VH-VL binders against q09220. Designs and how they scored, part 2

Target 1, 207 residues: q09220
Amino acid sequence: AVVTPSIENHKMENASVTISKVPISHRPRGFTAGSDSKKLAVQRFKLLISDFLSDAQLSKSIDVAAVGMHKGKSMDDILDDVYTRLRRTLSTKQISELAKAQKGLVEDLDEKSAKLVKARVKRMIVYSFDPAAEQIHKYATRPSMAFALIAETINERFVGSVKDLIRDVLTPKEYDIFRKHYHPHIFKLDNIGNNTEAVRTTTHETF

## First folded at step 1 (VH-VL)

Design m07 (framework fv_masavibart)
Fold by ESMFold2-Fast, scan of step 1:
Structure m07 (fold): chain C 207 residues (1-207), chain A 122 residues (1-122), chain B 110 residues (1-110)
Amino acid sequence: as target 1 above (207 residues)
Amino acid sequence: QVQLVESGGGVVQPGRSLRLSCAASGFTFSSYGMHWVRQAPGKGLEWVAVISYDGSNKYYADSVKGRFTISRDNSKNTLYLQMNSLRTEDTAVYYCARSHDYLEWSGPFDYWGQGTLVTVSS
Amino acid sequence: QSALTQPASVSGSPGQSITISCTGTSSDVGGYNYVSWYQQHPGKAPKLMIYDVSNRPSGVSNRFSGSKSGNTASLTISGLQSEDEADYYCSSYTSSSTYVFGGGTKLTVL
């Protein structure tokens, strides 16, 4: 299996600049490549936004009577612990255990909470098998890094601001939630065609 | 520019309580996880507690679990540490520090305050 | 005692290179790429020098570099200068969603 290099070890602040001769303001807005590029962008933004959705909706403590889980812990704490352990290795046994834990965790939850837990567990499993999704997952708790990676991937396929791309790919409800949790510097990226701006997203506000 | 300013330190007797504050400026406080880290006189650094950007997740070092409570008020850009049942071994300079990464607490500590001294003595 | 093992002291001459080790377990240093290094001068707050094993914050000299192999992370300082004389601490995220620090290493530039 081929795995793309970890962005965690990338020197973001010293990345080279790629500039097209056609000014960004003169390019057609929106996706400039075919439907496949748009589908990939939508998929990647959905992976990124899932963390905002799960965090926003599971921010309250959920007292769960889960098999093998400590009662009185928040669902987010339990899932974070499981995710942290799985980051090392994933075996068929661990995946099966996670699936069983998910079933136990949702048995007594309301439908909305159960749906969010299932979505997060599914994402963790998918990331474990898909090297591209795994890269996004490594930055799931670092949205600015995830946005930099997504912008870099679609840099030459989308003309416009990251804000416009997010608005284009999210449902109105998803955008409402994202709007509540976004950091202003993410929307300072006016020139997606300029790799320097995308790379700087993960270091902005740090120093 | 990012600034963190701790206050509330002082001399207190064992078994008493003390509340520390950390005033943040120069960044969107509500978007970052925050930490408390302490250092006993002449000793090394010891991580104390973390709170997520929205206050929903909190974790503590075993040495303070059950005695200390971390909290935040995003409307006031202020982080707090409520210290109960203080012990002489809690004597230290207490630093507040910001998590490096947007919307997560698992990152490194990129900005630190000047620290506030807490002395627990009988 | 500290959770992560560092040498108590290390020394070097101006222009030389030194390396400080930080050894943990598979539940901290070995389990995650979330190792950071901090420099502390007497009477001052710590300063972040390296994060996520090998990344430098803006404004930190490229003489500072980080690496990790198994359960051991390393900080290397090349071209030693007098202002590098300080205490250096490593830190790591843990499987308990907490953080631990090393005991610190006093660097002396002779």
Scores: ipSAE 0.000, ipTM 0.434, lowest interface PAE 16.1, mean pLDDT 67

Design m08 (framework fv_masavibart)
Fold by ESMFold2-Fast, scan of step 1:
Structure m08 (fold): chain C 207 residues (1-207), chain A 123 residues (1-123), chain B 110 residues (1-110)
Amino acid sequence: as target 1 above (207 residues)
Amino acid sequence: QVQLVESGGGVVQPGRSLRLSCAASGFTFSSYAMHWVRQAPGKGLEWVAVISYDGSNKYYADSVKGRFTISRDNSKNTLYLQMNSLRTEDTAVYYCAREAVYGDFSLHAFDIWGQGTLVTVSS
Amino acid sequence: QSALTQPASVSGSPGQSITISCTGTSSDVGGYNYVSWYQQHPGKAPKLMIYDVSNRPSGVSNRFSGSKSGNTASLTISGLQSEDEADYYCSSYTSSSTLVFGGGTKLTVL
């Protein structure tokens, strides 16, 4: 049905969120569920979910995947290997686009923070080295595909990070709707003119 | 049938120039990084240069840097090596080679080689 | 000068196993898992036998295996056969984004 997107948009705007099962210590200070409008509760819930995604959780997941492929090498060596391969397969334009994206992500950061952000981007690309996932290998060879990989990894970590917090709060249908709208974070990162179609078509499972 | 065929070798005096060609067939030439590797008579292999699939990135061995230029024409499926300021030490059989891939990754290994073309630099 | 050190020669009898070493530094063999091995018969172009330290291309006998420890990569040929008699070269990626070859090893089967 062609009307599905407009119906889903209406449901998203009016989606209800219950946080009564989330411990008080895990709630952002000043967040109240009962007195807020559904729209405001949805916005606050999205911010809460974003706050629960951590660099450590993301890095650990990628590191575990990489270890099985390159036993005996440090993560820095593996990351350098992947980037060396990409330079052989990417065009000058694609390499320039990747450099601009990295520069944009780090332009206002101190040296230590910039190093960490660059390392995180490299780790996301290394995820493509999973031998069981031929489709992921394609994402490592192009900046637009690297953004699709980043989108997929963030979406997977979103599911992992919040599943235990919200399994008793949202229906499978409501959870699906919330997952689809997490992607605004990725669209804000895509300022280099990449095709965002792959990001919008990222598939994910439901509870 | 994947094939690489070198041409342009010959005898040349020190200080002069020579251009080698490598004609590719049987594969999508524009999807592969390409290399030049040489072998002096009775000696071992020496890597010379690489060019990315679109021609935008190039790297050279220190022994030829500043004298040799690698280039390609993807519309003609042809790789080139322009050799300037030739020295007697440049005397070798020159091979063109395709860089192997695993899925979408280059492996820094050569799965297809040409037959080689002899360049003799002598006075 | 060759950047990677290989023995000049190695010999074995049919059915025997032999190993050829390839020693570099942390800037090549020790720093990357991009070690390849090539077989060259007299008057012929080299043939890829091993890539990424230990992987065989299609059509290469499982008698050929590769390994690496620290700065030294090794090519092992088991069940040695007369057609294995050739020159063998190792190659590695470097920290300068270049490639280097070993000096080559002549394998004699007798």
Scores: ipSAE 0.000, ipTM 0.445, lowest interface PAE 16.5, mean pLDDT 66

Design m10 (framework fv_masavibart)
Fold by ESMFold2-Fast, scan of step 1:
Structure m10 (fold): chain C 207 residues (1-207), chain A 120 residues (1-120), chain B 110 residues (1-110)
Amino acid sequence: as target 1 above (207 residues)
Amino acid sequence: QVQLVESGGGVVQPGRSLRLSCAASGFTFSSYGMHWVRQAPGKGLEWVAVISYDGSNKYYADSVKGRFTISRDNSKNTLYLQMNSLRTEDTAVYYCARDRPLYEGSFDIWGQGTLVTVSS
Amino acid sequence: QSALTQPASVSGSPGQSITISCTGTSSDVGGYNYVSWYQQHPGKAPKLMIYDVSNRPSGVSNRFSGSKSGNTASLTISGLQSEDEADYYCSSYTSSSTLVFGGGTKLTVL
């Protein structure tokens, strides 16, 4: 039997997050690869998704994180980049709702809300690297693509992210359906016909 | 410029082994899935194997499964194909190829190929 | 091994248009939008001409276009030129999430 862990049962720390940094006691009980891994990843991330963030804000957050992962940045640097980007676009109401999702009362909008936003993003990334999500990550051709794909599986309205074809998790037909909902060509190539590096962008703007 | 250069081909007797190399330059090798594709003299293209960006996942064509091993060394920007128990029908030009950024089974960059001849 | 069906040869005159078909089943060409086309001149490596059924890479002439209807993908070359003379291969994903090529089509011009 396999039980899907709650996000609340996992702990976060200030060091860069990898699967090796997650205590073994917080990792899910053994799983069968394939569809089971995908379903568990989706369920874990759904608890983190909230209606108070717009699709564009969520998309930008994931893209900033994916770019940072592609460039080999530390988790703390990635979280700082994501927070800086989001803070400029969040309304007072959205900041309050985000803080409430983790805590009863919001007392200090900037400092406490900043910590809670960072914690939520960090937890999202930690859950991407637990044992169930590891199988998805292993089959991706790029770490940033794996992160974007896992994040996207929890939000069917999410647009403008990187998708990677994962043989054991997604069939070509399933990936084709995902590509229809998310513009797969929103990535900017360093040189057209020379794919040395891909950075996510809206059709006209680099992140 | 983006380049892939194969080496290691040659003439070998049936039942023996050979290792091919593919040297990559001009792009972030560790970010891309890589493939081997072969073409027998006067014949069409046949997909052989694929390896993920980090080397953790591999798939093979049924014709080579159990005999060939694909591997990579990201620190050296090099792809390998270890070919064991070679058969005369393995005679072909072997190409290494880079998958498109989204790993969509299409190859935007190819090497020039290296000839492997398996004959008695 | 080739799993997808292509005509062995096609021919046309300079300035004409030709179409090369690539037929599979609902478990490959018909089931997915991941059909690619490659051009190969004698003694050279293949060159990607079309990906995702109908998209052209940078540097590929707009004389080349791709389409798909049911289980058959097509490569159309308009305004034929002598340098288009080559072998053309289609490829697609399969239900096993592996890749297969077509048998290849030799295009002769003039």
Scores: ipSAE 0.000, ipTM 0.435, lowest interface PAE 17.3, mean pLDDT 65

Design u01 (framework fv_utomilumab)
Fold by ESMFold2-Fast, scan of step 1:
Structure u01 (fold): chain C 207 residues (1-207), chain A 124 residues (1-124), chain B 108 residues (1-108)
Amino acid sequence: as target 1 above (207 residues)
Amino acid sequence: EVQLVQSGAEVKKPGESLRISCKGSGYSFTSYWISWVRQMPGKGLEWMGKIYPGDSDTNYSPSFQGQVTISADKSISTAYLQWSSLKASDTAMYYCARHDLYDSSGYPEYFDYWGQGTLVTVSS
Amino acid sequence: SYELTQPPSVSVSPGQTASITCSGDKLGDKYAHWYQQKPGQSPVLVIYQDSKRPSGIPERFSGSNSGNTATLTISGTQAMDEADYYCQAWDSSTAYVVFGGGTKLTVL
């Protein structure tokens, strides 16, 4: 359990309000911004990008991504939609900082190191319990992390990480069914500690 | 009753522009994707691209990106497929078909209803 | 790009079982759907999500999908089943729809 400062609660409330503007049919199944697991993920996301995005920009980014995920868009298309929306609302200074940060991710890290940092961020967000979150700042700038976290926390790769973690607990038939239902809205992300139950629910629904 | 009704057959010359239509009725037009599928004479089905009429989001097959434009007018529940300059190789039957990711299961795309097809003939 | 391969033709005698295959890399990790098209007509969905039948499709139509191959099976094949059959899958990495090349079923 973690107590979050009021400013982080405010950002989460704004995200929840924005998501509520997306029709229920367009929301990822089980996407609940106010859940405890998502609250911890938002807290960590906020710590990495606190000075980069406004509450309104963050909320709109989540809204755009949720619609794209529900439509079954590719991860790259979802990221492009989010970037297009952010570009319209970013100040000249934010655009400049973002361009420098994107370049910095490539210049400061070799390919293997960049992949490792991305994998660590993904795992941290998925479980919302990694006490080593502060170590991630050693290897990346804030704006670079904003793009990594948007890509990993609200798109198909986030769900893919959950799939990999439950592969060994499912029968081959159950895992086959789960792999076919990879879209984020099919299972609850706030039930991360009990992914087998989420998958069993999905498996039952296919019959 | 759900229906997709397409515009009538077209006979055109190379270089001419063309727009064909697909009108949906009997369902919420803005809640379903509309795909366009080409079938060359005596050949198989080729997916060209799709549009979500609720916000006009499009996704094109790489083979058709830049060759055609897909659009929709939600006020009249109609999707369009458009060419700026037709080629003889565009001679084909064109189908529209609907699919849904918005049911409670959210399962991958399949086409439950199809239009009757629009035959486009491009010749000199 | 992702491709689905079907045999160009399959022949069967009336009353016998017809099997039409659709092959693609790790196709069993995707859903396969099947369409029937008769000359001069629009395609009709006959199987969706590997093995499910839409309302109005006879029970003699069935499907399976595992490994690299999906199969459409028509038991007690009738003359009215003579048509072209197409498999279809959705590539989640691109969000593109992919069709197989089609199989002409002849009932002799």
Scores: ipSAE 0.000, ipTM 0.435, lowest interface PAE 20.1, mean pLDDT 65

Design u02 (framework fv_utomilumab)
Fold by ESMFold2-Fast, scan of step 1:
Structure u02 (fold): chain C 207 residues (1-207), chain A 124 residues (1-124), chain B 108 residues (1-108)
Amino acid sequence: as target 1 above (207 residues)
Amino acid sequence: EVQLVQSGAEVKKPGESLRISCKGSGYSFTSYWISWVRQMPGKGLEWMGIIYPGDSDTNYSPSFQGQVTISADKSISTAYLQWSSLKASDTAMYYCARLEDFWSGYSDYGMDVWGQGTLVTVSS
Amino acid sequence: SYELTQPPSVSVSPGQTASITCSGDKLGDKYAHWYQQKPGQSPVLVIYQDSKRPSGIPERFSGSNSGNTATLTISGTQAMDEADYYCQAWDSSTAYVVFGGGTKLTVL
């Protein structure tokens, strides 16, 4: 075993439990039925998700994460760097829409549900990058393999985490529509998920 | 092991009441929806309705709304399908099956575990 | 109300590929699930979420879903695959579960 237990591994495990296995009592039921205000918040949140899923954002995320890992930064610091860089790639208009979408998601929720939604959004980002740090550490002596594994792991876990988030914040009707409009390249990962031996999936919608 | 076990076959006369059961075991009963499906002799599968045992939230097919009542007792991990007054046209095999919850819905998942079925015969 | 249409029967020779279709308005925007039912037995989930196989289902079973049509494909069809096959989807407008009428697969 060449993998050292870390806070980052623990965070990834906790994020998976939070996103995929949330008890029914913690789900804001009215949100799935939707009022006009909740539907508008979901539509604005789609802009956040779509923008976050762009090829440019993914490429920048990989670059920033790789630099941070090379410098020995903690995963929390790396994720803060990634988020800061992603924010800098957005227009003032997009930043405004993202702020409104995030506010709209929590404005009509009770305090407990609002904290849960905020935790899920934060942990989606944490989960997406924690496996990459683990893979780099395991294969650090083979740099070309390490960077290939980072890209594959980010794509694999990022798609999984994003699907969980989308499923958790969209109504079933809106999710049905959104599922068919994911970026094609995300679903054309050549057997990456299928090559993993006995790996537990955090979502039922794998590649 | 995960299983759903249904009550035994019933023979009834028109106008009689009936309640059949579906007991879950080997999983968190309050975390999955329980669906009821009818199959008339020699016919296909018809969805009747569904219940979330954790809070007794129900939804019915329009063809069965007002014809049957679906309920659950989470203390004994059992779901029920009930008729107040049976008709000869209610003669069928009745299945229960579970569905995973998706944000208070059942949109994403198929019915992965099925009961063995309860045959209900209604004749004079 | 939302409806799913299947051919009532499909026949195939042993070892050949069987294709069973399920048609519905914009079905490709929904998940299609597939069930196998043998005489006197409960239905068995063979494909969920368009193309995924549950544990224990042979690799010869596969699925697809695009546009208005979902397809269950059985490669190298065997006598043991003789059964009724049902597609199922969830109608987002009503939150109702909908089954297709069923297809009897005969392997001769």
Scores: ipSAE 0.000, ipTM 0.434, lowest interface PAE 17.6, mean pLDDT 66

Design u04 (framework fv_utomilumab)
Fold by ESMFold2-Fast, scan of step 1:
Structure u04 (fold): chain C 207 residues (1-207), chain A 120 residues (1-120), chain B 108 residues (1-108)
Amino acid sequence: as target 1 above (207 residues)
Amino acid sequence: EVQLVQSGAEVKKPGESLRISCKGSGYSFTSYWISWVRQMPGKGLEWMGIIYPGDSDTNYSPSFQGQVTISADKSISTAYLQWSSLKASDTAMYYCARGMDYGDFPLDYWGQGTLVTVSS
Amino acid sequence: SYELTQPPSVSVSPGQTASITCSGDKLGDKYAHWYQQKPGQSPVLVIYQDSKRPSGIPERFSGSNSGNTATLTISGTQAMDEADYYCQAWDSSTAYVVFGGGTKLTVL
C-alpha cells in the first residue's frame, strides 16, 4: 500500500526513521537487539525532534491539556513565557553557552541572532521534559555512532543542569502541561505490541 | 483487528514443490516482520526465518538456509514459504507470526497454521 | 549456536504457584518472551520483554529474567493453564530467533 506523507511534518520526516526498516546487517552497532532500551529512546527522541521542529505542532492550541490560565495558549506562547523567566536566572553568557550546546539541532547561520538563541533554548526546555532524552543520556555508548551523536546533541551534563533550573522556574501547572504535550509519544512508544497504528500517526516512518 | 490467515492443509509426495501463504490484515503489513516457525508432530517450535515485507529483507536459521525460500508480496499483504523439493522430514505444522524488532522480536500474533504432510 | 534450555515437564496442584525456567548463556542481557500452546491451537504470547503482559493475559502470569535464567510464574494455577510453554530470545550476534525446547505444564 502507498503511504501519503504528512504535510505538517514533511520537511522533518528525515529526523524520524524506523529502526525496523533498516536491515540488521546495516544498522549502527548500538541498534542491535541487545540495545532495545536505547533503540526506544532514540526513536522517541527522533519523533520529538520532528514534532518540535514543526511550526505547525507548536502553533496548535493546548485545549485538551490546559485548564485555567493556560487554556487557549499555544505551546510556543508558554515557551516564550518560560524563556523570559529563565533569562532572569541565567546570565547572557550562560544563555549563549546553552544555545551553543544545541548547535547540532538547528541550522547554522552566519549571524547569531537573538531569535536563533531563543529558538535553541526553547528546544532544550522541551527536551528536558522528554523521558526519551533521559534514557538516551543514561544508555548512550561510544561504540554506537548514532547513539553517541544523539547523546552529544542533548549533552548529558547540560540536560541535568537545565532540569534543575526549569524546576525552579516552572509552576506545577506548567510542568504538567509540558509533560502532557509529550505524553502521547511516551504512551505510544511504551505500548509497542498493541499501539503500532497509533505510533505510525506520530511519524511517517515509526513502524 | 489484527489477523494472520494461512493457506489450507497440503498433502504432497517427496520431490514435489510447494508454496504456502500467510495473509496479514488489520495492520500495516509493511511495518512488521513475519517469521515462519515449524512444529513437527509432537515436537517443539523451530524458528525457520524472517522477512521484512517492506523491502523483502530476509534472514534464515542455519538449519533452513538453502532448504526453503521466504518471500512476500506487499501489494496483497501476503508472505510465502516455499520448497523446491519436499522431503518426508518436512512433514509438520507451519506457523507464520508477526514480530517487531523493538524488544527482540516478540511474536504477538500467529496464523492458525498450515499442516504439510509429505508421504509416498 | 545459542541455545535455551527448559525442563521437559512441571506439575502443580490447582491453586498453587507454577514456576517454569529457561536457561541460556547471559540470558539476562537479552529479552525473554513466553508462549502458551494448547493442543491443536496456535501459540499465544503470554509474557514479552521479560515481565510484560499483553492485553487479555491474566494477572496470574508474571515473568523475570536475570543472570542466566528467565522464569515464567503462574500464581493460583488453574486447570485452564495446562499447556506447553515455550521461552524465546533473540541472539544479536547471529540475528536469529531462538526457542526453548518447551515445558509441559500439568495441573493435577
Scores: ipSAE 0.000, ipTM 0.435, lowest interface PAE 18.0, mean pLDDT 67

Design u05 (framework fv_utomilumab)
Fold by ESMFold2-Fast, scan of step 1:
Structure u05 (fold): chain C 207 residues (1-207), chain A 123 residues (1-123), chain B 108 residues (1-108)
Amino acid sequence: as target 1 above (207 residues)
Amino acid sequence: EVQLVQSGAEVKKPGESLRISCKGSGYSFTSYWISWVRQMPGKGLEWMGIIYPGDSDTNYSPSFQGQVTISADKSISTAYLQWSSLKASDTAMYYCARHVSDYDILSGLFDYWGQGTLVTVSS
Amino acid sequence: SYELTQPPSVSVSPGQTASITCSGDNLGDKYAHWYQQKPGQSPVLVIYQDSKRPSGIPERFSGSNSGNTATLTISGTQAMDEADYYCQAWDSSTAYVVFGGGTKLTVL
């Protein structure tokens, strides 16, 4: 399925992003189950990334006020809208891989910490795929503490799953454009040394 | 091994400027948030603000925004709290405190405290 | 602004159980930490993340946190436990650290 975002042209009270969906292709005959699932995952993720690259041009031109900040729309509401859009374009395999990454992030945490980390991972995913959400965050919230924690978590436990998928799917030109639009503290598509993450993990464990 | 050592007591007059310090040792100074906490004589603890020395990012309590400046010099592992013009109401004990690593920053947990700097502002 | 409320004082006899409460809106959804402060000294962490003890803190110290109230419990209270106790949380809506007003524990 192809998802193309469009922007509703309302007075500021109802500025929103709408999504148009096209039916998903049928499975090709003659391939093994694993081969077919990878092909579908790659195709769906490529469509998501193509939508993101298209949105990057529009998002830069969008007035941040137009996304409803003045209408009492919280950062969480905006993130939920974008996260819902992302989930609609991901394949079952990609959703499973994200779920496994999230499980790895929270499996050693208590219930409160797990809830907070899941919320921050959702925020990271949104910021990685929607530059408009990053602009809203810049004006709505002091980001530094949340960004430090998210960047630490992503580099340590999550980057392998999402980064590998992005790198495998995009052309070199598309990858270059995509990496230029990620927030430096959240998701680093280039290989990052783990010294800082290792130090933080060790310190947390020892108290 | 981990220590936060604060500058000595200060006696100042209203209108004077002041900068007090908090030197970290025995750990990676740039990897931990440091907060400043005020305790007026006979009163409770008041959080003033926080700094990440790695990039000097700060956040202030609304009660202290514009009243003080928090900064850090990572080359000498030292955080600072500064007033441009002191008032008698600034008389208090001032503590610096380290937050447990970035994993716990959003819980606000303090693991190590400085010994405190007593600031007395009187004519 | 988010506020944590503690009783100003609590008195117990030696060997009895002291209970110090800390109240805040939906505090059970946040982590509560507890610090002990003796006269002329810096605060010392006694309970973190609702119920965990740092190394060196006696087993008689325990904590809980649910609904709107966190509680620090000191069983078999000793004269050495006499101090001011502060609860603390982080307010996610403002990104501010918040302290309770403090409770003076007297052991008589």
Scores: ipSAE 0.000, ipTM 0.440, lowest interface PAE 14.7, mean pLDDT 65

Design u06 (framework fv_utomilumab)
Fold by ESMFold2-Fast, scan of step 1:
Structure u06 (fold): chain C 207 residues (1-207), chain A 124 residues (1-124), chain B 108 residues (1-108)
Amino acid sequence: as target 1 above (207 residues)
Amino acid sequence: EVQLVQSGAEVKKPGESLRISCKGSGYSFTSYWISWVRQMPGKGLEWMGIIYPGDSDTNYSPSFQGQVTISADKSISTAYLQWSSLKASDTAMYYCATPLEYSSSFDDYYMDVWGQGTLVTVSS
Amino acid sequence: SYELTQPPSVSVSPGQTASITCSGDKLGDKYAHWYQQKPGQSPVLVIYQDSKRPSGIPERFSGSNSGNTATLTISGTQAMDEADYYCQAWDSSTAYVVFGGGTKLTVL
């Protein structure tokens, strides 16, 4: 089966352990340009997110209270809750514009590719509005990402947030093991101080 | 600070080649699309095409596809409009423009920063 | 293929309200933008996204857009408003900029 390109490269979220050994320059990238209109669509969609959300909303820092609002919830619940809150801040015309922009991004794609792009777009919107949701997603849904891949590909914002969340949840010994020999499968957070747990794989991989 | 500065007026004969320029300053040249717009004497505005300087992707109006070439040199923040062989019907004012100062969205493009225009006269 | 239609000319007396229309198929589903061009000058954006004014544009300029028709309204029209006015839309499906044919506003 051929890996279908998406608007956002999902290699970090969906990469298998076999892909983690491929150099970053040779891994699938995000949107592959088919036409000028699709390139412009991606650029304009990023501007749309910035235009619809204030600088304060986009620049929210991660703190214990923000993480605490999502404790005990599944990622699907978190995505739905945040998306619902976002929609309450948008006008009817802005919601219509967002829907048109999403349709434009997927109109020429097959059903499987369209589903992946729609999911990616929803996550991008949600994470722009609530950065705590982005960090929890990366923390909870990274069984397909090796630690080395995270270190190689994440930006400054993601690095800081993931490091803080993981370090605060794990003991120093557990953090050292995580850093060197381990990719966590799933996490459940009650809070970052007392009621946290991580489901670990039995496989230890060097990266 | 933010501006588009175009090259000076040109007087050419039919069959000659020509390249005019549009230099951006005071902003991230590679981050915004630049449009070229033609205005024939006494006529309205005609959109010719657009270029993204970051990767030189172009999109042309069907009326101008194959008639002109739009290009950009990001090292000097300059976009170009070029003819291989001018015709008398190319006599016009040519503008470059970009949506720099006011935000735009995915379903929207407008031009708030315009060059001063380059007058091209093609006569024998 | 997408087209915007404007009346070629509109005349008003000083102090009256000028109304310039721009028609296109389902234009209300797109944003309409308006440019003012005086002789020998570059176009100036006077209204963007149907009804918003750029900094420096007088409050007497306003806009609307619904159904198939966008309208630029200039209240208390002054001699300095004599110009050609162009509407513009963006066709996101083709990434084409579309201009109307232009309207010459005369203040008599």
Scores: ipSAE 0.000, ipTM 0.423, lowest interface PAE 19.2, mean pLDDT 68

